# Miniprotein binders against q9h3h3, part 40

Target 1, 235 residues: q9h3h3
Amino acid sequence: EDGFTAEHLAAEAMAADMDPWLVFDARTTPATELDAWLAKYPPSQVTRYGDPGSPNSEPVGWIAVYGQGYSPNSGDVQGLQAAWEALQTSGRPITPGTLRQLAITHHVLSGKWLMHLAPGFKLDHAWAGIARAVVEGQLQVAKVSPRAKEGGRQVICVYTDDFTDRLGVLEADSAIRAAGIKCLLTYKPDVYTYLGIYRANRWHLCPTLYESRFQLGGSARGSRVLDRANNVELT

## First folded at step 5 (miniprotein)

Design p10
Fold by OpenDDE base, second read of step 6:
Structure p10 (fold): chain B 235 residues (1-235), chain A 84 residues (1-84)
Amino acid sequence: as target 1 above (235 residues)
Amino acid sequence: SPEEIRELIERLLEYAERLLEIAERLFKEGDPERAKRLLEFVLRLLELAIELAEELGNEELLKRAEELIERAEELLRKLEELLK
């Protein structure tokens, strides 16, 4: 992946958070309506700015599905940012451990598995699989970016409540794989996004904590999750 | 492409500027909490714009982002003083 494409997608993702979302909320909407909703709003056809002939007439930031157990908890993002500014001013070394402690202290613990897919049937099929897994309670919440004018890759984000809970992160990977998704997955804590820590940041921090690769062949069929900080396979 | 990244940075900066103006209005209207939340988002957008501009080596976009950061930080200082 061209480093620029990932940053472009991150930038568009941040801008999209402020635009209206198309949401299926399993807490208020019967699961039986999911297939009709997926057919009405296929991610490959939903356009970022509501282009003529798209399912949406208005701008859409994200398409999202909320599970029955979904509870929005953003933690103390303001306190996190203030502590981060103070830390930068102190001249103290900034490490992944530092960010982890900041996240814990301010209860900003959410993270997400990310997958990038070209627009089309494969994307819509992957999204449908994820959406079902969310509605069935295997996952808590997921979102997908709408189609850009340029026809670039779309991103599916599958959230976990706590990036420090390694088991929860691995369980989400397993659920994604069970939904039939075989592409590369990367896991990023939201704290890194809130602090502006992207690829090639001045602190040389890797914003990706985990990578998941699916092996199709041999006796070792399944997901292989790499802890990038320690360069250790977890599975 | 470098051109697509440039366009993205320009869009980010334009969006950040619009949001900053809204934050300034919210502050003047006596909603400092909402203004603060919006400013925090503006700062994140600008940080991303800076990162992308640095990668492109585009000094013009970098300078524009820095100017917006200074404006956002000034407003944030005023908000923090009011909330204290």
Scores: ipSAE 0.020, ipTM 0.381, lowest interface PAE 5.7, mean pLDDT 85
Fold by ESMFold2-Fast, scan of step 5:
Structure p10 (fold): chain B 235 residues (1-235), chain A 84 residues (1-84)
Amino acid sequence: as target 1 above (235 residues)
Amino acid sequence: SPEEIRELIERLLEYAERLLEIAERLFKEGDPERAKRLLEFVLRLLELAIELAEELGNEELLKRAEELIERAEELLRKLEELLK
């Protein structure tokens, strides 16, 4: 709602990135080992801070699957942050277009489709579908949060390498739907995350660019995608 | 809730302290470049912890974060001298 919430979210993200990750890396691990790995580490049972009764005794920040062709490129995050500081100091308007320009200038182009699910079979099933799509090459990389101490919803993040490439973003949505996912999806560029811009922010910016809703026998893609920035439905 | 945020700050301080100990060990073992990179990350964690502790008005957590940042900055100063 206010700055306190945004700082809390930033702190949680930093802590998760800091702790060890459980990774299935298809660049070095045969695809035949995926099913056993998924059975060993179902996200509904992996605990954020470890527990003798769970698959992990030590903290886990993220559970991730890297595709065979995955090659991370974060761009110039330091340059982006410096330019953002200058923009705030300049007094010029801060708009979605301005942030897009900063992201392009500094090559900070990645983004992600997000889905939030309660701990349980549905989450584990959704994650297994996404993981298989990554290993089979339909998606590039994905991660899922472990179960928090307080419970609550967990998040699956499916990354694309360029949020300005609308076709690429839509292809990822299609692959997610083909993997059997039926819940609401929202798409967020990583530039918003790096700059600490969340749902409630002082500039009233919406960090979500797209929303995807599943439709049985509806669209050609199996989903209805809304471009939130332009308020237009993509078909 | 304020209690949940307090617990998060405690975790961030735990991470920062653990990493600072690793950075100090890397410095002693002759890996100053890795130690410096790790310290920059520790300072980022402490920056977030301080911000949250100030908004909570928790003097104890703020003091603990300040102690860790002084220790991290002292090591970083030594590393910058050495890597000059």
Scores: ipSAE 0.000, ipTM 0.287, lowest interface PAE 12.1, mean pLDDT 82

Design p11
Fold by ESMFold2-Fast, scan of step 5:
Structure p11 (fold): chain B 235 residues (1-235), chain A 84 residues (1-84)
Amino acid sequence: as target 1 above (235 residues)
Amino acid sequence: SPEEIRELIERLLEYAERLLEIAERLFKEGDPELAKELLERVLMLLEWAIRLAEELGNEELLKRAEELIERAEELLRKLEELLK
């Protein structure tokens, strides 16, 4: 039943990725247009499958902001999937280390910080802060899920180029905190998304590599980051 | 390029098959409304894959897409009867 839940989450993610996206692309659109775009498409009001009473009449998979320097690189996803099939057929144990090695071999290195927020003002405010950080060059790219008809929390994803680059991952966390975000953050490598590793996965793997909690006080970083797999504090 | 298009078709077919399997399970487990929503996505992905396979002239990929669409249409027929 846990496996079914993980498969359902993977299927929904695939469907969202394949549906149209609402994109503010700072590579081709002046930064001065961002505030109007954010006002037009607040994530708490954009509906997943379209509604005449919402900003969109047609399905929207994701609402995204691309930074000026954004250059997408998914790596060799085909080679990754072939190697994954071979690994499953081999009967060898499936571990975080094995998945990391597959990702490195096939250059599938991107990952993302995730934050889950209920629909409403706080979500829209958090997204606006992240979007401005992306357009200002402090973050590379981000996206937020639209509102599902049945409700539930929405997710903001803030991407980094290389999940094995711990410093880069921590710098993104710092930029998120500088944007005023204080909620729990978790970091997930895209290799886990491509291979369907979610909360209730068949292999009982932790679906995230890092966890960030806001630290009260005068800390320069404003957060404590934990390596979930090794249960070791990095900051 | 033809190679990039082939890789896209393969990815679309894999996504469609996975979503279809979940839709079939949801139908069996008594969630026909959610099954129908997933199936609508499956049909969209398969229509896209078929158009690309036809343009590419790849008969093997076209056949795989057609097999999946027949399976999807069979589930759709059952869902439409149930949800009448």
Scores: ipSAE 0.000, ipTM 0.229, lowest interface PAE 12.1, mean pLDDT 81

Design p12
Fold by ESMFold2-Fast, scan of step 5:
Structure p12 (fold): chain B 235 residues (1-235), chain A 84 residues (1-84)
Amino acid sequence: as target 1 above (235 residues)
Amino acid sequence: SPEEIRELIERLLEYAERLLEIAERLFKEGDPEEAKWLLEMVLRLLERAIELAEELGNEELLKRAEELIERAEELLRKLEELLK
């Protein structure tokens, strides 16, 4: 039942991105409507492929909240892909630094904090907190996966616009913690996703740049953040 | 933008083709239930690719998507007959 390859996971992610999304767009919808929308579409009950007993009868790929200032920019993904192919053919060393430079050159800078939670009250409560932080302007955009047919954990993705901006990434982590989130968080740049680089890749690259663990009384941000690429503690 | 949509369609077609190859292999290896599950994902990716290619007016991408959907429909026909 469980045991997908990286290709299976990538294909499911693409299918989800292309299926209809349930979106609360704060650019066009008053913030006062958010609580009713969250009550109508709790992530633990919205089904991936639709069900008469769920809030949706049709497939839903993602449940998302866009902030008032949200302006999506994926950069030049085509140029990134061409440069990556050229790099592989060149025989030059492939390192985190090389990918960072390709991402900067092609403006493919977005990234996301990921958290995985079982379906239930804790997931719905966490999502509501994140959604409110987005609508209130502490975060820019977030999405959460619907409930899969076979169950399993659901993922909340909280995006930042520039993974090379460490302060911005850390500010997002702080806002997530301020929203009451206490679970493990991992940060992944979208450049790794566009290039199909996953945990077990032939270049031994770690697609996770940062890891955040909850900590009581340790700091104003409420967490310890590790730079996994350089093995350095940032907080 | 048109260029971003074109790139998105190309990614959809690439993932759909790879997943279709896996579904075809699973069918041959005696895992028709898993093959059908994957094929449902393939069909979703291809339907979206066709929609986007039509909106973009790109005949080449539309043709590539239609060729893959014909291949997927052939596998679906075999799976539906087997799982009766």
Scores: ipSAE 0.005, ipTM 0.264, lowest interface PAE 10.3, mean pLDDT 82

Design p13
Fold by OpenDDE base, second read of step 6:
Structure p13 (fold): chain B 235 residues (1-235), chain A 84 residues (1-84)
Amino acid sequence: as target 1 above (235 residues)
Amino acid sequence: SPEEIREEIEELLEKAEELLEEAEKLFKEGDPRKARELLLEVFKLLREALRLAEKLGNRELLRRAWELIERALELLRKLEELLK
């Protein structure tokens, strides 16, 4: 069950990227307006297709918050995909190292911590904590999926600029934990999304590079981060 | 039944492929907005196909769904570049 929800969520996420976003941009909007915006658009009530009685009348792909330091840079996604097609045609072995090199070469370095939460107060509270951390500059950008008709889990994505920067990835985990988030987190590079590398892919690549588990009474980070590729704890 | 689920997956995949071909055509014809609309439906169909294919544990249907997803993602990228 949990495996497929991630792929469904990825295909739906990509379709959702094309629909309008509800955005709070801290670069243009005063931080004092955040609480009113959060109250107006609680992610548990915002519906994917603008259902009657929802806060949104139109389809919403994502609800997002942009921090003061947010600068969208997607890199050369075209060159990345062309190189990926050529690589597949070559019959060369495809490894996590191969994907990392493709990402670096094409400057497609963004990645995200993912958390999956059931619709309701816990989701809205988690999102409010993340949104505040973004507006306060502890995180750069985050988005949350709107409520689906089926009432499935919603995903919060917290981005980092470089999935190859382990410190930046760990700092984002710490900021998420400081925001009061205690659920399981998984980290996925965007390059894996752009190349269609999800769970059960034909190359047997794990699309999750890192996993963070909350730890009560643990280190100052309040989490244990596992490098899944190397099966090594980073914290 | 497993057989009924298989047939449903195959129908979903066939429909997704047809719509994807149409979306690709519309993109080439210079109607990226309609191409986008169809592509959204393609992803919905493929999402359901994947769900059912996993439930069935059918690796071949999973593979076919993924191939269509990869092709749909390629079109999505081209659309995003054009519509940004």
Scores: ipSAE 0.014, ipTM 0.256, lowest interface PAE 8.3, mean pLDDT 85
Fold by ESMFold2-Fast, scan of step 5:
Structure p13 (fold): chain B 235 residues (1-235), chain A 84 residues (1-84)
Amino acid sequence: as target 1 above (235 residues)
Amino acid sequence: SPEEIREEIEELLEKAEELLEEAEKLFKEGDPRKARELLLEVFKLLREALRLAEKLGNRELLRRAWELIERALELLRKLEELLK
């Protein structure tokens, strides 16, 4: 039931990662160029496979913004995948704890806050806010999917270095809220993505560690963050 | 020992609260950049306090750490919105 959907999601993710990316790299590009770049490549108009009427004629896998301090470290993904196969063969229980240990052992620690928005002004506005926060140093790196099909939602991913650093995860949530984002956010470690574990998986694992829900103003608290694994409200 | 760890956590929490109060005062007095510098130090202290409190399994200290984290995150949201 979930095999086909998981295979489709894994295949799409691999294709997107392998296709060209449109990148604003704050490590080498002046911050003053960001607004022009955002105007040139609004995610609601950039097409996944290229169209004559879009900003791109060739495929685009992701639209990304790299912060000044961005230093990519995906860890040992190949070692992680090999260890995952060994774990399945070993008969050891497959739990959030065992996946966490695999991630730590292979230094596959990154994770991301996800938001899903329909193509249009709200998506482009949200992305611009996130991109500015990245370039200004409040967030480290972010990407947004191009428009793949009519009516399909696009995803903005905001990355943190270490999903085991709970405070770092919460600091990123705070920065996203400060950028004006009000929609539901979910946080997923990249280890789940690399292993192809999505909703409705065979092991009944929840790949979402945290959920963030916005609370309307007047309160000192901008959002409520739930720890899904322990069923504890953190903020 | 558990008692030494408890004392270390209490010292970290007291220092964090002191610096957080100073950061809040600086924010109100119109020095958001100095407030942010202190807040970064607050988060370092709170991360260590949380790590030790989780290791100790002390629910009261965990609650106190999270209360200060919530307060620090509130100030962080205000600072990041202002410094945009």
Scores: ipSAE 0.000, ipTM 0.342, lowest interface PAE 11.7, mean pLDDT 83

Design p14
Fold by ESMFold2-Fast, scan of step 5:
Structure p14 (fold): chain B 235 residues (1-235), chain A 84 residues (1-84)
Amino acid sequence: as target 1 above (235 residues)
Amino acid sequence: SPEEIREEIEELLEKAEELLEEAEKLFKEGDPRKARELLLEVFKLLREALRLAEKLGNEELLRRARELILRAYELLEKLRELLK
């Protein structure tokens, strides 16, 4: 709330989605080419709006890796948006349960684990680990933001196909931890993104559904996962 | 049909350009909050236009959408500098 408003965050997200992406697509590119691609495009050096001194001279919205089995399906986003407009007009209470039902009805089920890291070697190393897990089939798809001119943290997004499938969400967390990631992770369903619901929204909804913290000498996965919506620790 | 899709893209691009011009004017006149609200609407229209133009395979409509997107990014960067 002390930084950019929800409207600024929405505008930046839309701009990034519209700009060109740097993509390693494991469906069409041999896995043996990944290491060279990662060396060419480290996220800490790729600039958001282009710079002759960086790997890119033109704007880059996202750096992404698609797994061999990746099949994009955003569901019926148009139907979701129409139903959301109708819900707001109806005067009925807007709750997490109501929004979950809209998402299910319109098959807008994808979600993502988010991690925020400062530009540098640790970010590049974390991204390389995630990218390898995607290409090896432990994760489906991931993307990382380029370095913004204003400085600040960059975000790695690791997607799952169904936020209502708790086991699938937990399996993705396990794969992220197995890749050597130790920072805080938060999970956000894409339905919140498509409806423009961010932190400090007018409906007081928490867009974060799950939280994962690394735990030393703990579980086989190396993490503790909290269901934020139900205030329940998952094991 | 391809012709119906073309007409839809043209309408989206026209609306986006009008709103972008208004947003640029509001920014210059000292209303960055309203400029930001209009810019969000511009990006929504341009995303739809870009998706449809790509599906249609129309290089000219893709070029026009890209030009408006770059112009919208220029305003977005100015808003970020001002509101930081």
Scores: ipSAE 0.012, ipTM 0.209, lowest interface PAE 8.8, mean pLDDT 81

Design p15
Fold by ESMFold2-Fast, scan of step 5:
Formats: C-alpha cells, sequence, structure tokens
Structure p15 (fold): chain B 235 residues (1-235), chain A 84 residues (1-84)
C-alpha cells in the first residue's frame, strides 16, 4: 500500500534530491571530458544506495548533466506549498488551471520530459545521447535515476525552464527525438511534483501535461505531441 | 483591448509566415546557415503570437499559430538531419 501512495512517492523523490548527485557541469568542465564521465558512470550500473561492486560505494540520488547556460531557479516553493494548503482548506475546486495559476504566482515554472527505460545498454545509450545534447546546448539540463536494488525501470528527466512556454516544451521534444530517442515521452510541470500529484492522485488530475509519441514512417515530424490538459494535438 | 491584441497577433503571424517561407526557400537553395538564422526569428515571433493567442482565447488565431509552429519544427528537423 505505502509503495503506491502519493505521499510515499513524494518522500522517495525528496530523499533522492537530498542524497549526493553525480554531476557533469558543462559550465565549469570542458566538453571533452564528457565521454570519459559517461563511461565511468553508466546509469544501469550506478546503484541507488551504493555497492562496492558498482561505480559508487556511497548513495547516489541522481546522475545529472548541467548545460553551459544552466541557471537554477526553483521559484518560491515554500510559498507555493502554503498556498496549496490554503486552496485545499478553502473547498475551491482543484483543477489544472488553478494549479497553473499557483505556479505562475510563485514562479515555480520549470518542467520536464520523462522517459522510463529498463536498466541495460539501451538506457545507457539513451542517457549518453541526452547528455551530449545538453553539453552541445540543444537541451538545458537533464538527470537520470540510479539503479534500484529491486530493479524496475529507471527515469530520464529532461528539463525546460517554463512549462507555460509551449514552444519551449516542443523544442525540447524535438531535440530529444534528434538525439535518437523513440520511446514514449510525457511532460510534467515541477509544480505537480512539489505538490505530490502522481498517478491515482486524490483530485483525479492527469499527472502529465503533454505526451509525445514517435511515429516511425508516419508524418514528416516524426513525433506526435498531445496537450493532455486541453485535449489539443500540437504536432 | 481584445481588438488590439488580435491585431498584434495577426502582425506577428504574418511576419512569421513571411520569414518561414524565406527560410524554407533558402534551405532548398542550399543555404542552411541563413535558413537557420531566419528560423530563430520565426520561433521568437511564434512564441509571442502563441502566448497572446492563448491569453486572448481565440481558437482561430491559436490554430494558425500552431500550424506555423508545425511547419517551423519540420524545417528544424530537416536542418538537424542535414547538419548531422
Amino acid sequence: as target 1 above (235 residues)
Amino acid sequence: SPEEIREEIEELLEKAEELLEEAEKLFKEGDPRKARELLLEVFKLLREALRLAEKLGNEELLERALELIRRAFELLRKLRELLK
């Protein structure tokens, strides 16, 4: 039960954020060092809690690559959480529009494209492609989860600065596809993550804002993007 | 006013379409560098047009913006394939 509650998922995400990260920071590290770093820390081999037989002996929360122009801005997360508690207490309807307004008011604008892949060569190859796109300036920042003890899929998160900037979200999708990624992608604004909106949430909200499907041999775009909140096809 | 915002969106979309057509022509003529430069301006105009169309709630202008965005991304895909 606990493993399937929104509170449990939020607690696990917070623990990962608080544990040490393995970071390639293109703002201070030459791009020529990336290939060696990727070879040293393939996400299928980096363990969540450390293992003498893996690249890490200590816990790792995330493996991340920061682009040359990356400037972190989480907004006012504390103010967002206070406003969220007030909204829940008010009895007002909780909708995608209300959450969007809270995010804008508190400047919690970042979001991310998510892809879930099984541990193995395909995950490591996908991550390497994403990491190179970040270092080359085609994407801003990305992270990938380490391997959990019980297995299961790992997640690659590719961030954009502003989830309300629809064109920016679509540009990131295009760059992910250009990196060779063909799996299903879903886009989640960080405001949903901070407020614990996951699958099967209490308010029955869709936990993602956009969905991208690769269309092999289909349209010339190679990707179909759906705005799930407004039920509008963007590409 | 809604009328003033509509006029601004129409001007942004007209300029974006003009530059996009020029970028598509330059790509076909073998000048991908200049096509890319124009495409960056197209995206800047479309970003503002999309923002204003969403704020105005005008479905016709929103659909026109999305159609130009689809064309711009198609050219972007072709430019990326050529440069790899």
Scores: ipSAE 0.000, ipTM 0.334, lowest interface PAE 14.2, mean pLDDT 82

Design p16
Fold by ESMFold2-Fast, scan of step 5:
Structure p16 (fold): chain B 235 residues (1-235), chain A 86 residues (1-86)
Amino acid sequence: as target 1 above (235 residues)
Amino acid sequence: STEELIRRVAELVYEIAELVLEAARLAEEGAPLEEIEELIRRAEELLREAEELAKRAGVPPEVIEEIRELVEMALEAVRYAIERAK
């Protein structure tokens, strides 16, 4: 586990969400200001807890870009968590299908494509491409983690509003690929994040619903998207 | 020469790509872990060699990091496929 348990990952995620965010909000800020903002806050240099010599002196939980049409809807997270506790005590099987039903019932529908990159030029370049796609309207919302004190990989999250809308999930993948991203992408519904479903979880669930792979060394270009829950290739 | 070093780096990157693609194919087909792990190990060794030669050739650190990250992401996909197959 690299020294982190599911409990540590959940606690760190909650702390990041509660700490201040650096946001470029295209709903109120002209697109012409994006390049200067990206230059001021490259994710490889923004530190999680602030540091002299970094762009930030105070803690930063996330660096985010909101698209012009962004309208946040987290659903009923409180009701979701209550229902989850009831499900765990009921003795009923915990499966991707039961979690999907809980998410639909409580309108916790958002999800995200995840990519993990080491701090450096590739991360900053990938983030700039994603941020531009968000501001130009090809993607809705994205965020990237700041740099941890000891280093380690950072994550870019590209959100869609409904993980049950397969076409929307695939359209986001296409937009990410169009931005020049060639790494492995995995798709995680926010319901899994709220309920603490990570790699090696207690319920032996796959922590992601989809994966996208760019072809390397092949004659054809394009990404292949796999539905992990049903073991079906979508593209 | 710098040109010869760059040519060797390109050859190593091609070999790494072939090893990663074969490891992914074997992982998807449920091949023995020993075969897949050997391909991953060899790819990681060639990546280290490519990085050292690229540094000697004066390739910018940012470019070397980009190559490393592409390879590491592909290897993580293979490792995840192995875990799913268990």
Scores: ipSAE 0.000, ipTM 0.126, lowest interface PAE 20.8, mean pLDDT 78

Design p17
Fold by ESMFold2-Fast, scan of step 5:
Structure p17 (fold): chain B 235 residues (1-235), chain A 86 residues (1-86)
Amino acid sequence: as target 1 above (235 residues)
Amino acid sequence: STEELIRRVAELVYEIAELVLEAARLAEEGAPLEEIEELIRRAEELLREAEELAKRAGVPPEAIEYIREAVELALEEVRAAIEEAK
């Protein structure tokens, strides 16, 4: 399979996580300052490695907004990675179930709704809506990638605490839709990200658990959510 | 005539839907990116034509916006399928 591409994606993700972040932290900053912060750092203009023509002269890995109740808990990522290495040498089957068990055992439970948008007004507007929902308490935390390549899509990530809590995942989807977001959303557990498992992996694991599509018309729910693994609509 | 323009708009919307569905199918099957991009380009071209004809036919701006949004959402799904195939 495409191992080189998976390694490249993992390396890029690690570099972004380790570089400085631009953060609006609602735990320590008044909500009244958000609009000025969003105007100063529109994600379509913030460059990945800095540029005199952009809002940043230094590298930026992510642009993030932390909600007032946000409490970071990545779990035991080191223990997870050690257990993953042991699993690969043990001969035990590598399935969604075994990954779920490792995630639960090591408390690596967070996951995220993802949306991919081209640089421009639509991206900046979507991010502003998400950021306001976070600061107002409808979502817990979100981040958006800076502009790394002209014409390349940027990603907005909206996190939930526990990918095994289906109701919590669906509530986050509803909040995203209530913020005015209409594009396709996909939900991915962070355990797959920490282990470097992306699409086209050799274990044939699908890291996407749910898809959300905006409902056109008079539905009481703003979206239709599909369980990818079971091909079942959760509505 | 206005009636003939509306009929043409409906025909274009159907053609756009067929192109989007084909692009989605090809994207999910991992077909060459060049083929999928050509279908997307053609769908966007037909959408611009449909919007222009709808405006000439006196279709309300809200209805034209609804059609545009529906097509744009469907094209976003195709682009997401391309990303998932990677």
Scores: ipSAE 0.000, ipTM 0.204, lowest interface PAE 18.0, mean pLDDT 80

Design p18
Fold by ESMFold2-Fast, scan of step 5:
Structure p18 (fold): chain B 235 residues (1-235), chain A 86 residues (1-86)
Amino acid sequence: as target 1 above (235 residues)
Amino acid sequence: STEELIRRVAELVYEIAELVLEAARLAEEGAPLEEIEELIRRAEELLREAEELAKRAGVPPEEIEDIRELVEAALEWVRAAIERAK
């Protein structure tokens, strides 16, 4: 259950995006500095609003790591939002295909693999693995939420540049698994986030396009990936 | 005693992993459903025991939830393998 509306969730996400970020940027910082940075800012200890005794005295919205080849491209988000408003008034069906088309038209193509973990050793270890994969060039960019005042699970987001590129999405999943991650992963295009579509929405859309489950079969470090949109197993 | 409880939790998690791995192999091989279901039942039983001991050891509720999620994901994999083998 969620005690918050989609509007509250959108407001919280917007606040985090606008607050300062702690960033390890491999484009300008040597990879040899990563281990010290990870030790200084373990996500289980970095607090959202800079509580006394945490590594941060000021608010932190996100803890992020940028790969050496990372080049941000958000597309035309304003055009997307205007087209979405027009679509809602047009009476046309609102479907996953319709949103995909809007995203393509406005070049809002980024998406992310999400993993939700409780504060503690497992979260910090998972983040360290992801951060190393980013700095080593196996992933492009990732971020992790700081610890909320009320507690609860934190989220690691691993971004890909094009959610319509299935091969690229699957390659990111493989890299996450190779980093030692074994928990459930879900993939969400940023177009759903920009339009405020969460689990509980008036159109009954599932914002999750893919799910990845750890494969427990011998010594394999693979995963089972389900295409939620078409209800087809890809691996 | 707390150290002994944590050690026991780790042992149970290891045993759960072995049972789930065996169930997955049997499911992929098309073994009798009763054998696979018995391994799943045992794994669920041990998970409940591990959760109880972890609570007594003072492991944060969120970390106990992480263990449960990992085991449940693995059991879902086994159930899916059973369906694929039919």
Scores: ipSAE 0.000, ipTM 0.108, lowest interface PAE 19.8, mean pLDDT 78

